# VH-VL binders against Cytochrome c-type protein SHP (shp), part 8

Target 1, 112 residues: Cytochrome c-type protein SHP (shp), of Cereibacter sphaeroides (p81238)
Amino acid sequence: GDTSPAQLIAGYEAAAGAPADAERGRALFLSTQTGGKPDTPSCTTCHGADVTRAGQTRTGKEIAPLAPSATPDRFTDSARVEKWLGRNCNSVIGRDCTPGEKADLLAWLAAQ
Short names: E, the ipSAE of ESMFold2; O, the ipSAE of OpenDDE; V2, 0.75 times the mean of E and O plus 0.25 times the DockQ between their complexes.

## First folded at step 1 (VH-VL)

Design s01 (framework fv_sipavibart)
Fold by ESMFold2-Fast, scan of step 1:
Structure s01 (fold): chain C 112 residues (1-112), chain A 121 residues (1-121), chain B 109 residues (1-109)
Amino acid sequence: as target 1 above (112 residues)
Amino acid sequence: EVQLVESGGGLVQPGRSLRLSCAASGFTFDDYAIHWVRLAPGKGLEWVSSISWNSGSIGYADSVKGRFTISRDNAKNSLYLQMNSLRAEDTALYYCAKGRYSSGWYYFDYWGQGTTVTVSS
Amino acid sequence: QSVVTQPPSASGSLGQSVTISCTGTSSDVGGYNYVSWYQQHPGKAPKLMIFEVSKRPSGVPDRFSGSKSGNTASLTVSGLQAEDEADYYCSSYAGSNYVFGGGTKLTVL
């Protein structure tokens, strides 16, 4: 890929003006939101609470595990990560994630 | 025509083991999560366990966690429930049920006829 | 015991309407639009009647309807028929597990 998890996290940290916090990322990923689509109230709706396991879309299509331990090339394509964050943040939260939220989410996911 | 057929139920003593099977036909078995749900005498429906299409996601009710093991054999279109350390409270009619999605536990669109498990001394 | 609560019984006369409630929390019924309802006649497997709060599978008559307000989902059976006499269960996706209500025995008088 054209990037790495560490490079992406560093870029989002620079934009946020603050270091990433993996525990904030975990909390956000597991949280239930009311501002987005009602059938995707949490990142766990499609990805599950255990990100080392395969998830599914709401239509039944398989999603490969988010954890790099199970899917080694995760978070190595910058355009793909931006598209994934844009779609999932808008679906779950109802808005684009802030750079700080992106840094937090990736810090937690990359460690899995 | 979707069909789910459970088997393997019976009378067992407390502390013993039993293995249930569910044979599926009429749909692409390895595209869907499949579930075990039980109906206990006088209590009502209770979810027991779920397994995603590829066995990558598995869940258990707290009441059976550590004692029951769900598994599937996609080549045989079959689901299994290995039940260890059985208790009187496990007495129920056990249903195999098809999920809506390949993983996740949103709802059950087709059910088998069930197999009866009685745990008694 | 269930984390979602249903009345243990409900009754109505032929041709009338009855509503069965299913009350949970913001982590199940209130938090997701994945509430389903199942009808079970004695000696038969449960049958899906309503899914995703208000949708009907093919073959389920429109006199069965579902709704949700806050943490409470409702099943309404209008134009009651003798064949509607059965146990009714609500169920909700809860993020990491599946929860069922305690069931409601519907009697058609």
Scores: ipSAE 0.000, ipTM 0.534, lowest interface PAE 18.3, mean pLDDT 83

Design s02 (framework fv_sipavibart; at its last look DockQ between E and O 0.05; V2 from the best seeds 0.00; counts 0 for: pae E 13.6 > 2, placed apart)
Fold by ESMFold2, look of step 2:
Structure s02 (fold): chain C 112 residues (1-112), chain A 122 residues (1-122), chain B 109 residues (1-109)
Amino acid sequence: as target 1 above (112 residues)
Amino acid sequence: EVQLVESGGGLVQPGRSLRLSCAASGFTFDDYAIHWVRLAPGKGLEWVSSISWNSGRIGYADSVKGRFTISRDNAKNSLYLQMNSLRAEDTALYYCAKDKRYYYGSGSFDYWGQGTTVTVSS
Amino acid sequence: QSVVTQPPSASGSLGQSVTISCTGTSSDVGGYNYVSWYQQHPGKAPKLMIFEVSKRPSGVPDRFSGSKSGNTASLTVSGLQAEDEADYYCSSYAGSNNVFGGGTKLTVL
């Protein structure tokens, strides 16, 4: 790791011009969206609602838990985080997440 | 420079209490699990207790459960160990150690203090 | 009492390789990839040499390596140097629980 969860969140907060809101991040993660791919209507489609448990890809391959409590390396590599955000935001919402959405999501996930 | 400085050790009689402190600096204390490990004379290292970044996960060795309480104050960058009902076998050099991994840790202690000595004898 | 067993001593000559074993159970060493190795010189705090079975922290020479098979983890020290003479401990972390081995005194002949 080139970074920490706290450093990533602070960077996204600066880009957003507002502090992160973990509850808004939780709501976004759990929400059902219509703007992205039909087979990924929510982040929970692949990751499940309990982020301390393993998820799976659309083809059934296991994904390590998102929660740092279960996967200690989560959110310590800035390139991997940007890639994950890009994939999930575009797949679920159909666009890149805003800096505020990124800050909110990480603030919630990092506390899990 | 990462520093961990233990204090509060001393000589006490069996059945009494001590409170150890560990002052942390040089890293973002709030992001890491912190641990107590002890080195008993002639016995080697023994893990004592661990506390996650947010105090949400706490562990104790069986030898200290019910007698020792770990806590942290993230505002003061400090870790504590309340040791009650002390026994002769608790005599050791007590180290504070930082986990290498964020949040809940992986049990990999990358920085250690110098230790504080606890002696329990009549 | 530790459930994790190390030999109490090991030895090798300058330039040789030595392997120290760390044997536990499926509930600790065998069940989790959170095995660490520590070096401790007399009067000094332990130093992390290997973490997560086989990973090396920055500043630890690559002649220190770790592995695991079944319920036994191993630390191999290649190209022994005089300063490698120390006590070596393994540890196994299972969630909120941790256990150290009894330690191995490594003598460099």
Scores: ipSAE 0.005, ipTM 0.595, lowest interface PAE 13.6, mean pLDDT 88
Fold by OpenDDE, look of step 2:
Structure s02 (fold): chain C 112 residues (1-112), chain A 122 residues (1-122), chain B 109 residues (1-109)
Amino acid sequence: as target 1 above (112 residues)
Amino acid sequence: EVQLVESGGGLVQPGRSLRLSCAASGFTFDDYAIHWVRLAPGKGLEWVSSISWNSGRIGYADSVKGRFTISRDNAKNSLYLQMNSLRAEDTALYYCAKDKRYYYGSGSFDYWGQGTTVTVSS
Amino acid sequence: QSVVTQPPSASGSLGQSVTISCTGTSSDVGGYNYVSWYQQHPGKAPKLMIFEVSKRPSGVPDRFSGSKSGNTASLTVSGLQAEDEADYYCSSYAGSNNVFGGGTKLTVL
């Protein structure tokens, strides 16, 4: 890949003008939202609360664990990460994630 | 080479409709957010509308909400702006612009078309 | 919508430096490092000169630089040249949308 979790986080922190907070990331990941699609009220809907374990799409397709500790190549492709966050943030919260939210999410995920 | 080409502008009377098109080449259209920005005579640049990656998120300026509709066709690598209930204040040169990011709102438009002129007058 | 303010005009002599300000709020200019600057000559499309506050696209002279303090971003043009005479616009991420400043007409004396 062209990047790493640390590099991505640093970039998002720079864009946000504030340091990442893994606890905010955790809270966002585990939260139930009402602004997105009705069938995807949370990040955990597909990925589960334990991101070291495999998830599943709404159509039943298996998703590899989100945690880099379980899936080493996670968050190593910057373009892929942007597409992923763009798609899933809109599906779950109904809007694009801010740079700060992206930083927080990745900070938490990378710590798992 | 990245290129954006707008078309569809013209002279119309108030209350009429017009549809603008933007044909993109030199990049994968569905990977980026795309924007419409207009420049009215004697005024500054004004953001009009944006559509994010895979058409997942759409935004409009308050001045055009309810009247304009943005859409994209990835297969044709094209962006559209359906403008209904046109007003004199909609008179402007309309640009389509490519975002550096996949989501709109970044403020980094790295490529612009030459624009298409829309004139609304009775 | 957010309002971002620029001075309507600025001027400088050849070889001098000029700075254009872009003042917003903590919800836009001050809230994110997603400030861009565009140059526009008459009859031409806008050109991206600075992005993410201080980054310069390839091909843009290093005479153009960007910075930010608080809710105010700044574009500095050093070694002013005749070709720099143009309109300059700042743009900022504003949470969910994008916002442009009112523009600044830069005159080279």
Scores: ipSAE 0.006, ipTM 0.650, lowest interface PAE 10.5, mean pLDDT 90
Fold by ESMFold2-Fast, scan of step 1:
Structure s02 (fold): chain C 112 residues (1-112), chain A 122 residues (1-122), chain B 109 residues (1-109)
Amino acid sequence: as target 1 above (112 residues)
Amino acid sequence: EVQLVESGGGLVQPGRSLRLSCAASGFTFDDYAIHWVRLAPGKGLEWVSSISWNSGRIGYADSVKGRFTISRDNAKNSLYLQMNSLRAEDTALYYCAKDKRYYYGSGSFDYWGQGTTVTVSS
Amino acid sequence: QSVVTQPPSASGSLGQSVTISCTGTSSDVGGYNYVSWYQQHPGKAPKLMIFEVSKRPSGVPDRFSGSKSGNTASLTVSGLQAEDEADYYCSSYAGSNNVFGGGTKLTVL
C-alpha cells in the first residue's frame, strides 16, 4: 500500500508531540469504555482479546485478524487505517481518538 | 535476569572501520527498542543511535550520521553498530542499552551493558 | 542537536538534601514528559533512577524524586547517604533524537 505501520506511527507521534507507548495502546484496546455505544464497550467486543484470531462485526460478519503476523498487509493503507480508527474510536470511546491514542494503539497492534 | 553484553571494541587508526555487537538475554529482545550510548573520558554520556523492535525506525546523533549504521538480528537477540570513517572524537566506552518502553521506546534506558572500549588513535 | 545543561558539580552534607537542575528547550525537556535521570559510579554502567519526569523504577528509594517546570527538570536527593556520591545525568527525548545533559558530580560531605 501507500504507507507502513512505522510511517503511520511516526505521523501520529509528530501530531501528539510524544513517542508512542505500546503498553498504553494495549491497555486502551483491552479497556471497557462507557462513553460510546452500549453494544461496543471495548475494542475487544469485535476483535477479541487475541488479535491473532479473527473477530466479528456487530452484525456477525468475520473480521480478519488485526495482528500483522496473521494479516501481513495490515496498516499499509493510510486512508483505511484513518477510517478504521475514526469509526471504532467513536463507537467504543464516544469521540475521536487523540493522535497520542492512535500512535499507542498502532504501536501495540503492529507488534502483534 | 536481564543482560546486555557488548563486544568488538579495540584500538583502530583514524579512517578505519569497526563493528560492535551486543548480545541480549533475559527479556523478549524483539519487543524493545535498543540504543547505543557512549561515554568519552571527561565529556559525559552521549546518545549515538537507536533502533525500534522491527528496525522500522532508526535514529542517529548528528555527530555520527552517514558514518555509523545500526542494525539488529532478532533471531539471534543481537544488536550491531557498524562504525566507518572513525575519528579521534569517536574514542569512548560504547554501551548497549535497552529502552524501558515497548517497541519504539521513549529514551529511558532501564538496563545497560558494561560497555566495550573503542580507541581511535594513530 | 539540542543542548541540555546541568551544573558540573553539586554537594551536600550527610542527611541533607540536594537538587540538580537539567535545562533544555521546548524541543526536548520542555516539549515532552520523557525526562530520565541516571546515577553512575566509577567503573560501573549507569543506573536508571527516574523516568518520565517523576517516576521511580522498582528498587530506587523514594528519597530520589524528579520534577519539571517549563524547560527545566530537577532531581532532588533527600536524606543524603555516602553511597549517593556519583555522577548524575539527565536525558530527554527530543523527537528525532535523544539528548543527555553534561553530567553533575555529586559530593557527599
Scores: ipSAE 0.008, ipTM 0.636, lowest interface PAE 10.0, mean pLDDT 88
ESMFold2 (binder alone), look of step 2: mean pLDDT 93; pTM 0.945

Design s03 (framework fv_sipavibart)
Fold by ESMFold2-Fast, scan of step 1:
Structure s03 (fold): chain C 112 residues (1-112), chain A 122 residues (1-122), chain B 109 residues (1-109)
Amino acid sequence: as target 1 above (112 residues)
Amino acid sequence: EVQLVESGGGLVQPGRSLRLSCAASGFTFSDYAIHWVRLAPGKGLEWVSSISWNSGSIGYADSVKGRFTISRDNAKNSLYLQMNSLRAEDTALYYCAKARGYSYGYRYFDLWGQGTTVTVSS
Amino acid sequence: QSVVTQPPSASGSLGQSVTISCTGTSSDVGAYNYVSWYQQHPGKAPKLMIFEVTKRPSGVPDRFSGSKSGNTASLTVSGLQAEDEADYYCSSYTSSSTVFGGGTKLTVL
């Protein structure tokens, strides 16, 4: 990959003007949202609440665990992370995540 | 001004209860984890308890588990510590402190209150 | 009892440098770059001097520097001034909690 979790988090923190908070990231990841698509009310809809385990797409295809402890190359491709966050934030929340939200999400996920 | 102000300390007998308060001003209280840290005579700083911005994560030092309860009211910019079954070793100056950090479990404290004194004596 | 140890005292003359150590284990100080240092004057609240081993908050002079080697983190105060006389505490992350060192009383001679 072209980046690392730490580099991505630092970039989002710089854009947000504030440090990431992993607890806010956890809370956002587990939250249920009403502004997005009705069939994806939470990040846990596809990934599950335990990110060390495999998730599933809506068509039943397995998604590798989000946790770097289970998938070591997670968050090492900046373009892939930006595209993934863009799609999932719009699906779950109904808008792009702010830089602060991206920093918070990655701070929690990268530590898993 | 950006500040934390503790209150509620006093002299109390062993086995009794006290409730400490911490009032925050000058920053967005609901964005930060806040901790209780105490300074015991002759022993130094000891972490007591923590609460995340939304109360979703709460921690306690082993010495206070089951006896102390941390809580917060974001609408009132306030933090509380309910201290039950007080012991002589709980005697200390109690600070509330604003935490920063981005890794799970990482915390450093960039703002502290002036403290409130708790003396537990028979 | 804390598993992170500091010397109880340290001293130096005006203009001298002094280093205060903070020794933990491979599961705390040695495992993470999450060490912070606090200065406390009598009757005052602790003040953050160093975070994440080496970083200084705005307003803290560069005479204060932090480092880490293995399981030992260090705070170095160069160009000692009278107002540096205070108690200094290190803090480290463990997998389950935050822990403080026992504190070091720095005397400026």
Scores: ipSAE 0.000, ipTM 0.560, lowest interface PAE 14.6, mean pLDDT 84

Design s04 (framework fv_sipavibart)
Fold by ESMFold2-Fast, scan of step 1:
Structure s04 (fold): chain C 112 residues (1-112), chain A 122 residues (1-122), chain B 109 residues (1-109)
Amino acid sequence: as target 1 above (112 residues)
Amino acid sequence: EVQLVESGGGLVQPGRSLRLSCAASGFTFRDYAIHWVRLAPGKGLEWVSSISWNSGTIGYADSVKGRFTISRDNAKNSLYLQMNSLRAEDTALYYCAKSLRYFDWSPYFDYWGQGTTVTVSS
Amino acid sequence: QSVVTQPPSASGSLGQSVTISCTGTSSDVGGYNYVSWYQQHPGKAPKLMIFEVSKRPSGVPDRFSGSKSGNTASLTVSGLQAEDEADYYCSSYAGRNNVFGGGTKLTVL
């Protein structure tokens, strides 16, 4: 990869003007949202609540675990992470995640 | 072994209520969407309602919307269907059905119960 | 809300092929790749035969195949056997809801 979880988190923290909060990230990831697509009300809809386990797309394709403990190269490609956050934030929340939300999400996920 | 066991059906008069239950075992209930599907004599299968793993997404067929309420209790591995203002057209065998995939809302139901019979008649 | 249409009956002779159609709109069958097919024998619960338009669960023989073109999904049963005589239902995701087709009674002659 061209980056690391720590570098990505630091970049989002700089843009947000605040330190990442992994507990806020956990809360956001597990939350049920009503502003996005009705068939993806939560990040857990595809990834599951236990991110060390494989998830599934809405079309049934397997998604490798989000946790770096299970998928060691997670969050090491900056373009891939931006694409993932763009698609998932818009599907689940109905808008782009803020830099603070991105920092929070990655701080929690990277620690799994 | 995956099992879904429906109960609570019976004979009721129009306008009354019934509560159906579905007891699940053999899989991690809290990780799956669960569904009610009915088979009416001469009409075929009709999707009635679905509930996501965390109750965050719920859907109802137009024919039952406003009268039926789906709910789940993940601690008890149980699904419920509260049926109010029952009509003759609600007479059917009611199945509880499990989604094929974790956290998937799609209509891929890999396990079904034996069904519980609801007869609405005067 | 959504209406998904199947022929009420279909028939074929032993060893032949039969195709059953499932026609909806761009807001259900045509709009998503979330189509499934079920086989139901009298007195038994339905059995999932096809999911995600064309995929088979373990244990379903490859003589059962699914496809989709535009707003119409199709189930093809090849090499018809006596035990294939059953009711067949398609189902599709329709946004927040799911819908079943009206069902097709397949008779093996």
Scores: ipSAE 0.000, ipTM 0.564, lowest interface PAE 15.2, mean pLDDT 85

Design s05 (framework fv_sipavibart)
Fold by ESMFold2-Fast, scan of step 1:
Structure s05 (fold): chain C 112 residues (1-112), chain A 123 residues (1-123), chain B 109 residues (1-109)
Amino acid sequence: as target 1 above (112 residues)
Amino acid sequence: EVQLVESGGGLVQPGRSLRLSCAASGFTFDDYAIHWVRLAPGKGLEWVSSISWNSGKIGYADSVKGRFTISRDNAKNSLYLQMNSLRAEDTALYYCAKDRYYDSSGYRPFDYWGQGTTVTVSS
Amino acid sequence: QSVVTQPPSASGSLGQSVTISCTGTSSDVGRYNYVSWYQQHPGKAPKLMIFEVSKRPSGVPDRFSGSKSGNTASLTVSGLQAEDEADYYCSSYAGSNKVFGGGTKLTVL
């Protein structure tokens, strides 16, 4: 890839002006949101609560596990990470994730 | 119905060039990594090259690095392999193959393969 | 060259079981659960039979199973049928590329 999980987290931390917090990331990932699309109230709707297992999109496409322990090259493509966060944040939360939210999410996911 | 159809193979002299194409249908082409794999006569399968959904991640086998270039045109649902400085050892049936997982670029299993196009490098 | 090694041939009788090994290193087969197995009949494209060590795509019969121990992955074909006669290839992720084994010609006696 063109990047690494650590480099992406550092970039989002710089944009946020604050260090990442993996526990906030976990809480956000597992949370139920009401501001987004009704069919996707949580990141777990597509990825499941166990991110070491394959997920699926609403249309049934199989998604590789989010956990780097199960998908070692996860979060090494910066354009893909931006596309993933843009799509999923808007579907689940109803807006783009802030740089701080992106840092928090990746800090938790990268440790899985 | 997922289909991959390779073309562009043929007989070529050592040192020359060929461009292979792979036409994809039946899936959202720009969501998946696509790969080139070859089968040489009397040998086994050999991975040649891979390209991610947006061309951001590209890999090559050491045997072809510096000579082959993989590319894709998502608007045309097409994959290409530009093969330069061809050697007798490049003689093979060339397959394109689709990565199984949406949103993966890490050489996960290849769930669909084309029928291949034959490249013969001979004087 | 292939980093992972398969026996060049294997054989079994109709109705019996056969196991094909795929031996790599601690940097590929031993490290990642990204082992897949492909079946290739003469003149046909390879077909994915097993992925992620032990999972089967829809349409692949239960008599095909996969496992891994240390640096060695195994494909087991039980209840051998004549149509199982084919070349079998293992493949593993190796950190920056994909590596295929040399292939095993399975003969059904």
Scores: ipSAE 0.033, ipTM 0.724, lowest interface PAE 6.1, mean pLDDT 88

Design s06 (framework fv_sipavibart)
Fold by ESMFold2-Fast, scan of step 1:
Structure s06 (fold): chain C 112 residues (1-112), chain A 121 residues (1-121), chain B 109 residues (1-109)
Amino acid sequence: as target 1 above (112 residues)
Amino acid sequence: EVQLVESGGGLVQPGRSLRLSCAASGFTFSSYAIHWVRLAPGKGLEWVSSISWNSGSIGYADSVKGRFTISRDNAKNSLYLQMNSLRAEDTALYYCAKGYRSSWYGAFDIWGQGTTVTVSS
Amino acid sequence: QSVVTQPPSASGSLGQSVTISCTGTSSDVGGYNYVSWYQQHPGKAPKLMIFDVSKRPSGVPDRFSGSKSGNTASLTVSGLQAEDEADYYCSSYAGSYTVFGGGTKLTVL
């Protein structure tokens, strides 16, 4: 890959002007949102609450686990991470995630 | 006709194991999530476990987590529930139910007639 | 895992309407549009009456309707008939689990 979880987190922290907070990231990932698509009210809708397990798309296709402990190359491709965050933040929240939200999400997920 | 037929229920002592089966017919089994739901005497419906179309997503009720294991064999159109360390409170009629989707979010649209599990000394 | 609450009983007269509530939290009923309602007659398997909050399967009369406001989903049975007498359960997807309400015994007077 062209990056690492630590490098991505540092970049989002710089853009946010604040340190990442893994607990805020966990809370956001598990939260239920009403501003996005009704079919995807939470990151857990597709990924499940246990990110070491495989998830599934709305059409039932398997999604590899988000946890680096189960998928070691997670968050090592910057373009892939941006596409993932762009699609999922807009589907779940109804808007693009802020740099602070991106930093928080990755800080929690990278530790799994 | 779309059908689900449960089997494997019976009388069993606390601490022992039992394996339930659910045979599906009349629909493309591999395309849908399938679920176990139970009805205890004098109580209401309680969700037990769910499994997505490809076994990629599995969930359990807290009351059975660590003791029960859901699995499916798409080649045999069959669902299973391995029930270990059974307790008196597991006594119930166990239903197999078809999900409305391949993912297990949403409704349970087709139900079997159930198989009775009684856990008693 | 969360708890979803229904009244234990409800009643109405022939031809009238009755509404049964299903109250959860923002992590289940309030957070997802995956609320279902089931009808169960004694000795029979449950039958799906409403799915995705307000949709009816083929064969379910339009006298049965569903809605949701905030953390509370509702099943309304209009034009009550004798055969509507049954137990009614709501259920909600909750992300990593599914939860059922405690059930409501509907009596048609």
Scores: ipSAE 0.000, ipTM 0.554, lowest interface PAE 17.0, mean pLDDT 86

Design s07 (framework fv_sipavibart)
Fold by ESMFold2-Fast, scan of step 1:
Structure s07 (fold): chain C 112 residues (1-112), chain A 122 residues (1-122), chain B 109 residues (1-109)
Amino acid sequence: as target 1 above (112 residues)
Amino acid sequence: EVQLVESGGGLVQPGRSLRLSCAASGFTFDDYAIHWVRLAPGKGLEWVSSISWNSGYIGYADSVKGRFTISRDNAKNSLYLQMNSLRAEDTALYYCAKVRKYSGSYYGMDVWGQGTTVTVSS
Amino acid sequence: QSVVTQPPSASGSLGQSVTISCTGTSSDVGSYNYVSWYQQHPGKAPKLMIFEVSKRPSGVPDRFSGSKSGNTASLTVSGLQAEDEADYYCSSYAGSRYVFGGGTKLTVL
């Protein structure tokens, strides 16, 4: 790809003006949100709480694990990551994630 | 024939500037992030700076931040390190190193040059 | 300066195994699965031996293996051979920057 998880995180940190926090990222990923679509209240709705395991779409199709330890090329394409974050943040939270939230999410996910 | 070749090193006095170059060949340069890493006499490897394929993401070690500037020219397959306000502790062999792509590592540096020596002495 | 610690030296006999540790903090080795190991022979550029804690590039023999527990990553070299004598460095992503360990000189007895 055109990037790496470390470079994406660094870019989002630069935009946020603050270092990423994997603990905040984990908390956000596992959280239940009320501002988004009712059928996707959490990132775990499709990906599960254990991101080293395959997830499922709402129609039952398998989604490859989010964890780079299980899917080594995760987070190496900047356009793909931006598209994924854009769609999922709007579905779950009801708005675009801030750069700080993106840094936090990727800091936790990339370490899995 | 994938290779990186550093140049521009030399002997300079403290407080002066020096510009290092890294010439890439044998791969699509603008697909990869590249790092500068140095090896100081009696010390180990130290990461200096990194730049993404499009210059959108740039990082610096605290020891060089504000003094060094990394840049790249994808049309010329070249990477640069502008070193200002040089100090004796910047004396080192400077390597450029390419990040691995599509092989699982987002951080691992799989291709290194032979290095160019920078000596900062009065 | 490196924030991760390696023993400055390690030794083993031909055919034996040796393990080199790389101890960081919760903000580098403990947080990220991006630990790499490099082998450097005198006068040569570093060579990537392990990436993402435990994975090997093509061409690196399986006698080199990596692991991580908490804040400590380890490189194990089994079936020691004379050519394994070199300096070994660990490296980790550390939140917006990268850090190297101080290096370990491996001697094959």
Scores: ipSAE 0.005, ipTM 0.556, lowest interface PAE 13.4, mean pLDDT 84

